VH-VL binders against Cell division protein ZapD (zapD). Designs and how they scored, part 31

Target 1, 262 residues: Cell division protein ZapD (zapD), of Nitrosomonas europaea (q82wr3)
Amino acid sequence: MLYSSNAILLTVICYELPLSERIRMLLRLEDLFDKIDFFSARDTSFEHHAVLVALFEILDVTSRSDLKSDLLQELDKQRTMLEGLRSNPEVSEKALDHILQDIRAAFRGLLDIPGRIGGHLRDDEWLMSVKQRMSIPGAACEFDLPAYHYWLNLAPEIRREDLKDWITPFTPIRSGINIVLNMLRNSGKNCCYTAVQGLFQQAGSEHQAHLLRLHISSEFPCVPEISANKYALNIRFVPWRSDHKTEVYEEDIPFELTFCSL
Below, E stands for the ipSAE of ESMFold2; O stands for the ipSAE of OpenDDE; V2 stands for 0.75 times the mean of E and O plus 0.25 times the DockQ between their complexes.

## First folded at step 21 (VH-VL; framework fv_spartalizumab)

Design O1 (from K3 with heavy chain S106L; at its last look DockQ between E and O 0.82; V2 from the best seeds 0.76)
Fold by ESMFold2, look of step 21:
Structure O1 (fold): chain C 262 residues (1-262), chain A 122 residues (1-122), chain B 113 residues (1-113)
Amino acid sequence: as target 1 above (262 residues)
Amino acid sequence: EVQLVQSGAEVKKPGESLRISCKGSGYSFTKYAMHWVRQATGQGLEWMGRIYPGDSDTRFDEKFKNRVTITADKSTSTAYMELSSLRSEDTAVYYCARVEGPLYGLYGMDVWGQGTTVTVSS
Amino acid sequence: EIVLTQSPATLSLSPGERATLSCKSSQSVLYSSDNKNYLTWYQQKPGQAPRLLIYWASTRESGVPSRFSGSGSGTDFTFTISSLEAEDAATYYCQQYYSTPLTFGQGTKVEIK
């Protein structure tokens, strides 16, 4: 081509590192629910198959019996903390009342869950047979699951009615996760730093963070490797595609870092 | 680049009114409160009030209750402070400063305007 | 109204010395619900706006050198410059944002001899 625009599209990439297993699980669930929303709104059987894969993965993740209890405990902790700040001159009472209303609704919804999370799916023998087959490599082909193949060949709007019935009972869990993660992401101060020759170190913090959020321009073809020890937080920026594990992207790199805690 | 830019210096007579603007740039204007703080020559800092432009939630020191009005215009990212019935004691440098909120943050006044010198004299 | 009393009024020190400033509050500025002291430290040089150094009594703002630190809780707070540099000559203010009206201490002027 003799004439072309050669403008480079630059974006800011956010990397999130969960620093506890609890936050890691919530982030994984958030990702799965986001995929469910996206693919269930589509029309192809491939996309609706992906919805079922995500739903079954949510069942596996939520088999940990303490998720509902953990969310209830965290929501109540945050409600109490926020209410105790009501007289603070930097707090808007309208904003406070809004979040407290959302917390109360999510809390009530969680309490009202009958039995175990996902029981509506576990009690569906057909769905569980599909789930069992999907755990075996190559075992979900049409000849292995003719009833599932039939379902995939229904009109998308018919499949979506079934998907809605399977997804909707997770709404209380989903609402609780979204409130907690939103509060967590907003809990820290975003600060600007420069990694010197691809390296950054910060001495230990007074408080233990639950999540690190790092923003960097896509113009730097590197990724952060983040580690913490009892003395310091260390970030190494490595080339995004490297033949060596110890290679460092040796440039001064501006980035933003946020320590998030609940 | 986060900046707060204030309107220029003013000379006023007692009994007149003062209106100072503070334009924010380089950040989400509605995520932060805008505070007003003044400092008389050779003296300490005195808080006047604050507004959250997003929901118009406003607080102020009651000693200014009948004289101060604090407003914001989201479309121009500009906050305003008006002080009426001026006295010689109102001679000061007036600052705007932001604080992240209205629920999260609360880190203190992290960015300040350059200050607006106001002289009230006969 | 919460009164913040700073001491001393003036410190005159040589470069490399440790500066220690006190801020005492007439009532606690600790919210038990989040376990944070709503007290900040600002630096102000002549002809300039204040600069935030410390928030929540002990947390250093980004870009602030590590020689600056804060400590204390409730009513008694300390601000320290571990090794004084010439550029640190300024007036330092504590400020509470626990309740309205927000109030500042009267300031401690740090001078270089």
Scores: ipSAE 0.714, ipTM 0.883, lowest interface PAE 1.1, mean pLDDT 89
Fold by OpenDDE, look of step 21:
Structure O1 (fold): chain C 262 residues (1-262), chain A 122 residues (1-122), chain B 113 residues (1-113)
Amino acid sequence: as target 1 above (262 residues)
Amino acid sequence: EVQLVQSGAEVKKPGESLRISCKGSGYSFTKYAMHWVRQATGQGLEWMGRIYPGDSDTRFDEKFKNRVTITADKSTSTAYMELSSLRSEDTAVYYCARVEGPLYGLYGMDVWGQGTTVTVSS
Amino acid sequence: EIVLTQSPATLSLSPGERATLSCKSSQSVLYSSDNKNYLTWYQQKPGQAPRLLIYWASTRESGVPSRFSGSGSGTDFTFTISSLEAEDAATYYCQQYYSTPLTFGQGTKVEIK
């Protein structure tokens, strides 16, 4: 929401609720890669520091999972599914060929990753020393990491080259994630609903989705609280910055909802 | 609000060509296929073809393949169906209808135009 | 092309009664790749465009009353109106989008007595 003294810019806000740890992880990684893209394109040492923070978080997130294997399996699954739909009149052949090419490329890239994801960073003792220190709040100061301080004072172009070297090996992972998430996001039918007096409830098997996507106009100063399980979906819209946690936004609110599944 | 608005009724002679427009609004035009379906008076529905405006991928019923052209203008969110060499049996109401795609969301024709009445007579 | 045959041609029932419509396909419209039946049901009232009611054989379109339902798989499909209302008087069509060309059934006309 953007506020100005003269006008309020209304937008549509998308809320995504992952319904599994697997999808939650993918969304978190997507966010981290987005941050990497944003900060790596800029010039300040603060921004490049943020890139490293994000990279280290990626290492942490991926260390707890078999992301590579999972992505390979999912990409193969999706490839097989999509290939099976080649003759379907509702499928664009051009689009299909394009996405299959992307899947193949990502799949190959993932296979080419030697060992564990992020191994190239883990093998860098200097980077790992930085990571270790950064895990301590405020412990990435000049006096804690003189060599890192030196690096931060190098020309932006030099830093970006290093960042590029550190980021590039993640390209297959990012591609895989993007493909899977795009498929997920586009897998469901968008439906329009109205929350009566800020409340919405629905029962049904559609709640076995992997991701919920909710779109609401920013003209409504409220936030959705979503509870979903296999039995029911409950959405409660609460006033923005309400002092009462039990308070509901007592207006009818139109919104869009999509149940997404892989 | 999502809607499809078609061009007005047409009266044509045999041998002439027909062009009908269908303007979409209230949704992302390039993310949905536009289908064309016709219905003769008192008869059933007949699919003619479809286009994905995003990449201009088109499919046709072979019955119409040599006579029908389907196009889309993304800038105006408008799809067009042209039928040449009109015959009396082409007299029908013609509908445009959207289907979510191009790879996902294959849910059928969820929004329809109001229909365009086409009369082909000597 | 896939031929869809609907039955009966006409169904005349009273309000509150259950309507059962059949749609048989000349070949399976089930994709093994995603395990979905590519069959839809439409309602069409006189002078109006068709309205999507069911897709993937059994999923109700948003805003469609719960009294409408679809079932079946492969080649045999059923559309049901659990309790007929006066407003349900219409022609109902099944449609396959499994393969080109898309095809419709000939329709079942539901009349309310």
Scores: ipSAE 0.769, ipTM 0.889, lowest interface PAE 0.6, mean pLDDT 93
ESMFold2 (binder alone), look of step 21: mean pLDDT 92; pTM 0.942

Design O2 (from K3 with heavy chain Y104R; at its last look DockQ between E and O 0.86; V2 from the best seeds 0.74)
Fold by ESMFold2, look of step 21:
Structure O2 (fold): chain C 262 residues (1-262), chain A 122 residues (1-122), chain B 113 residues (1-113)
Amino acid sequence: as target 1 above (262 residues)
Amino acid sequence: EVQLVQSGAEVKKPGESLRISCKGSGYSFTKYAMHWVRQATGQGLEWMGRIYPGDSDTRFDEKFKNRVTITADKSTSTAYMELSSLRSEDTAVYYCARVEGPLRGSYGMDVWGQGTTVTVSS
Amino acid sequence: EIVLTQSPATLSLSPGERATLSCKSSQSVLYSSDNKNYLTWYQQKPGQAPRLLIYWASTRESGVPSRFSGSGSGTDFTFTISSLEAEDAATYYCQQYYSTPLTFGQGTKVEIK
């Protein structure tokens, strides 16, 4: 500490651990779409290059999944469950009608996607040539892709028109992902715990959870290493920079934990 | 750290109105419903109603609907309950309590205010 | 409206004994869409606000000792204190969130002799 206790900024850090491959994929896609939104609003060619990298990663992630079908199924499951709770006195009618409307809109949008996710990009021969070059270690330098170099030298607002056309067809997918993840994140009860000497264990009746959310103050220079199975939840807090994984941050650490399920 | 702090005790006459405040702190005020429950001396608990401060969705026991008004001010994280046309049988301790929602049902009233003692006598 | 009937009205036991409380609902409090019983248990000591112990009939609230448990489904519910301690002297209420108005049982007073 310096001369004042107010010289230290403290924040609360949220760590999310997906407990199924399906949720893991949704979180990865959410992160990619967030990056796309952030960088597409910027002006530099470097930032717009990063948008294309994220778009191509979305193509790769979605090529290994039945994402459209999975989202349709999950949205319908959530709609049915929510309708069955309509008479519950703790359900807000306004909130229910709003989320049901959002679910219906996302469902219709997903149904309207022709063929596979990202077909509009895969059918663009120029864009696919850029993607192919990016898979090569090194870079897509000007001498490797002169047409791409030209595009990067256009005014940012001109590039943004193209980016909009490439991003917009993903809107139904993003809407579906956001609904499912919001439902998931709001499904659990937050509980306060203390890790004794950096360790916490709880015998597992919570193995049906799909996501764990852990909140900890940044004043503790450690990160959680979380292992959850049908027998137990184990949390080991390790120094944020550790030379090996057996080291434990040996202090009593208050944290908050939420078990989330769809 | 999570707290609900209610306004102080009141002594009232029949026919008057009652207004109790409940200030929430240490949590996301709009993520939770605020319920009002009362308890006459030596008696059980009686639910009066609830509000979601985020969208003002409000429910009441029909017994109180025409006498009770429940409101919330998001900017001050404070809920209010007004009960009009007071009677001697309205003498009770009045509690506010929160419940997480608004879509997945209820985990119960996990945090309660300290209670506000209200005496209605002529 | 749903009536919750608790029994017994009073239970007087020694430390270490098992306390068993009943809550019977006039109609089912189970929602089939999520398969949850919307039934909670509270503890209230004199001069204090109620304390949430159990929600969804059987799920223990965080920070509640493991000696407290709940069970049952539909209309018949049980609350158990496996090994009674002196600080457990209180009145215990069940409460339903199935339909408006929300209702509480009349309470079971647990006394330690």
Scores: ipSAE 0.608, ipTM 0.825, lowest interface PAE 1.6, mean pLDDT 88
Fold by OpenDDE, look of step 21:
Structure O2 (fold): chain C 262 residues (1-262), chain A 122 residues (1-122), chain B 113 residues (1-113)
Amino acid sequence: as target 1 above (262 residues)
Amino acid sequence: EVQLVQSGAEVKKPGESLRISCKGSGYSFTKYAMHWVRQATGQGLEWMGRIYPGDSDTRFDEKFKNRVTITADKSTSTAYMELSSLRSEDTAVYYCARVEGPLRGSYGMDVWGQGTTVTVSS
Amino acid sequence: EIVLTQSPATLSLSPGERATLSCKSSQSVLYSSDNKNYLTWYQQKPGQAPRLLIYWASTRESGVPSRFSGSGSGTDFTFTISSLEAEDAATYYCQQYYSTPLTFGQGTKVEIK
């Protein structure tokens, strides 16, 4: 039995911990849009179904918040801040101009959205019927939605056209989210730390961050448990697949940590 | 490990040109600005200029505007500083140093090269 | 250009003593846009490159001992070593990255008796 030593390619795993509901929502939406991009580019009915699932989830997530207003406000804030830094020697003028252009484009796009986000989907009775059925586990079968079954059996090119029509109106939202999250992720300084015997604690004012980014090598079979408040940051590295919740990975673990804020 | 490795010591004559290299390793070269700072013997630090290798955005002290050229090669993760029309006053240790950027990376020069000693003498 | 003036030129203290260094800027280095002071402190030992200690006037660089601190805003900044150790003998520079050209103070030499 040639044990093919699957050379476990060591990778760096990034853990992002949102420290506010606002950032949590943006991260969730980013993930959904990423899924949409991935599945829409493919040809199977299963994949295109996944696109619709993601779109419907976007509708649900966005229905609970004033995302449009929030993004507009944040983009304006970032624009103002960045414009104020134009003369700063540490800022690339080219990069600045580029991001400002992106912000302006996204801002305009968001303003052009009529009514509520996803209104174009909500106005589609057929899609809403599909969404309603999908809310029931397993209730999107042929016998439940014959018309949807028909659609799923159309040529991939036809389905993609429909998907494009449904996805395109979200472009300004996606752009806004990407800009904000990129700004957030790039806002902090990456620092190297060591968790002694799997534990790390830091006190300080840096806890006013909106996002915590932790990078750890996959060579360490552990998962970070992060607790952050205004007073302290606590990180426990727990062994992967540990049966004991109280168990800590009792090794020194190097990791990178970034406190991000908008 | 993050490192900046500079080229070796240079001995030049007045009027000649100098080119120093700084190779970065252990980090994303295009995400950090490369600054050039010099220090004459027993003197303070003097900023010369910087480049963002990612987009080749450059800034320099006007004092050196007509004499200094800063470039970067992304493929080799190497920054270059060229100083022309050398003078005796250009005798110094020259440092490269990285700064995180390009938009919100104003955290100071956190990694420095080992320095390049440049002597300009007749 | 922004001129940074450090004081004193030389500071001679004994181990365990508190060192206080001043850096005054000819112009404010505070950006209103992000409310950050674009000032750094560096330590340089003889024959070595400078080492970043403090950025944004008061934030310690990773790995920097807690005995090092920075404070101040606008035009007046202070660097403090709470309890001097022998290894702290060095020249300390403030630096502004508010505007071009970047400028350094003339440095304060800290000597340990």
Scores: ipSAE 0.793, ipTM 0.903, lowest interface PAE 0.6, mean pLDDT 93
ESMFold2 (binder alone), look of step 21: mean pLDDT 92; pTM 0.946

Design O3 (from M1 with light chain T40N; at its last look DockQ between E and O 0.85; V2 from the best seeds 0.00; counts 0 for: pae E 2.05 > 2)
Fold by OpenDDE, look of step 21:
Structure O3 (fold): chain C 262 residues (1-262), chain A 122 residues (1-122), chain B 113 residues (1-113)
Amino acid sequence: as target 1 above (262 residues)
Amino acid sequence: EVQLVQSGAEVKKPGESLRISCKGSGYSFTKYAMHWVRQATGQGLEWMGRIYPGDSDTRFDEKFKNRVTITADKSTSTAYMELSSLRSEDTAVYYCARVEGPLYGNYGMDVWGQGTTVTVSS
Amino acid sequence: EIVLTQSPATLSLSPGERATLSCKSSQSVLYSSDNKNYLNWYQQKPGQAPRLLIYWASTRESGVPSRFSGSGSGTDFTFTISSLEAEDAATYYCQQYYSTPLTFGQGTKVEIK
């Protein structure tokens, strides 16, 4: 029996903790857009259903927020800041020009949105009927939504065209989110630390961050529990699938930590 | 471990050219600028120039602009500094140092090579 | 170019004492766009490459002991070692990255008695 030693490829896992509701929303939206990209590229009705689920979630997330105005303000702020650094020797001119172009493009796209984010979907009575049913667990079956069932049975190419039409208007929003999150993620310096016996604590003013990024090797079967406030950062590494919530991974764990801010 | 390893010591004559290499390891080579700084014996630090390997954006001190060339090979994670028309005054220890970039970063030289001793003598 | 002037040239102190180093720039290294001071502090021991201690004038580099600190804004900056240790004997340099060319101060040599 040739035990194929499946060399478990060790990977680095990144954990991101938003430290504000604003950033939390952006991360959630990023995740939803990633799912949309993944599922829309595939052909099965289940996958395209997942796209609609994600789109409807985007509608829900954005309905309670001033995301458009917030993104515009942040992009403008970043633009102004970056333009001020044009002559700085540590800044690549090429990189600066590229990001400024992206910011301008995203900014214009956001301005061109005529109303509320997702208005094009809200105006579609059929889609909204589907959304309403999907809010009920299991209520998107054939007998509940015959028209939706029909759509799901169309050729993948046809469904993909519809999905494209529904997704495309979100492009400026996605671009804006990507730009802001990239700036945020790149704002901090990555530092190496060791959690002694699964515990790490840091005090200080550095906690005015908007996002905490933690990198840990997958070789450690543990999960970080992070508590961050204005006064302190506490990280507790707990064993993977531990039945005891109070249990700490009792080994020294090297990890990387980045405090990010806009 | 993050490290920068430079090429060995050089002995040159006036008028010759110098090429020093700096190989980075343990980090993403394209996410950091590579700076070149020299230090004459008993003297302070002198910045020469920098390159962003990711887009090959370079900047130099005008003092060296006509004599210095800075390049980077992404495939080997190696930066190079060439200095032509060497003079006795170019005798120094030459350092490479990384700086986070190319757009966002703390802009501190946080990792340095071990230095390359260059002697220019007739 | 921006000229950085450090003082004193040499500082001789005993272990446990406070060391205060000055760095003055010929022009402001504060960017109004991000409200940051583009100034670093380095430590260099004999025969070694410089080591980054402080960036953005006051932020301590990872792994740097808490006894090291930086302060100041605009044209006047201060580097402080709260309690000197024998291992702190070195030359300390300030460096600006506000404009090209990047420039260093002439350095302050800290000697431990």
Scores: ipSAE 0.726, ipTM 0.887, lowest interface PAE 0.6, mean pLDDT 93
Fold by ESMFold2, look of step 21:
Structure O3 (fold): chain C 262 residues (1-262), chain A 122 residues (1-122), chain B 113 residues (1-113)
Amino acid sequence: as target 1 above (262 residues)
Amino acid sequence: EVQLVQSGAEVKKPGESLRISCKGSGYSFTKYAMHWVRQATGQGLEWMGRIYPGDSDTRFDEKFKNRVTITADKSTSTAYMELSSLRSEDTAVYYCARVEGPLYGNYGMDVWGQGTTVTVSS
Amino acid sequence: EIVLTQSPATLSLSPGERATLSCKSSQSVLYSSDNKNYLNWYQQKPGQAPRLLIYWASTRESGVPSRFSGSGSGTDFTFTISSLEAEDAATYYCQQYYSTPLTFGQGTKVEIK
């Protein structure tokens, strides 16, 4: 049949599977900070409300007090490894000095954070009262929170000044997360494979990675289910909408796979 | 499909200069170093130098000091090797080869150009 | 400059036999910071560019048959073809990328009887 001028565009979809709870938390925080950047640049009170929701989710995700110490430890580990490779002819000294400078800046910034991550928000009694009400369905209405309603009715640029003050103290954490995830994502090489009738198995000593990255064309209406251990990797491609959890998308499917580790 | 395509064969006289191009396609040009390796007839492989096109970081074998220039043009995905003051012992096949880096990768020359035959004779 | 010495210079074997090639480095090519040996193996057939087979001393490049393997650490390295095939007739080079200048061994020519 003849098709209109609005043709369907095929894309490549990247699926990232964290294989440790530590990496899972970093990916969750990355996603929340990306949302904060996007919505804080917008103008509506609805979008600025969404920034506050994301900020409060960051407080919930980071309720443990060890994230700062974990990032410091990982940054120092990576710094030491990179310095040990300085004389290697395959290493670009310009690239090395650049990442070492970024690591030093993030490390210093993390050390300068007083107390727990997000303490500046937890110490704000007004913000915490808003957070408390947001945990109740529909409870952030005008009549429940008049002061918050007033804030939402300020000019967008005034709200953004407050948002900036609330977001900016997270900069060292964001920098540390960004460095660690960037190194992790660049730690492996994409390899091309084909799943035969929706199934792919790889035997061997594919040691425990921290992150798997899988690329597949959107033309295949399926999603990967991944199971990995030190002796085998199993990928089963299932229809993205299915009545049965055991169904397999029975086609030969080309995909790319990367094992990432630190 | 990853490819490295080199410029064609050359015949040169002693004292002249040589300039070989190597155009990369099918990959992110700035994610890889470009290496230059030559091989005289019936002989082994000799590394000349490498460049990372992304930051222009360059390394070379000191024995070619003052004779070799290695450059890259990101906009055309092309690397260049220039060798001046040619001698008869510079007669060889010249290869370009890519290596993943600059901080990450396997550091193997995983894709090679087809080679450029250079003859230096009077 | 790191010198790589390969032995034997020539190896003549029948199909199905095991080929064992040695590469000895004048100094260690192991970086302790990442615990990797910066040593590659290449295959070159006449009139062709070299082909990467093994990197980091023992890791097989994608698309390389499983009969090819590498082992060793520090200064002593071995390349093995477990069951020789006719198309394996070629010259094999080890190459270090531990220090400048990058160097290749002089090669081992594998011939099929």
Scores: ipSAE 0.502, ipTM 0.771, lowest interface PAE 2.0, mean pLDDT 88
ESMFold2 (binder alone), look of step 21: mean pLDDT 92; pTM 0.947

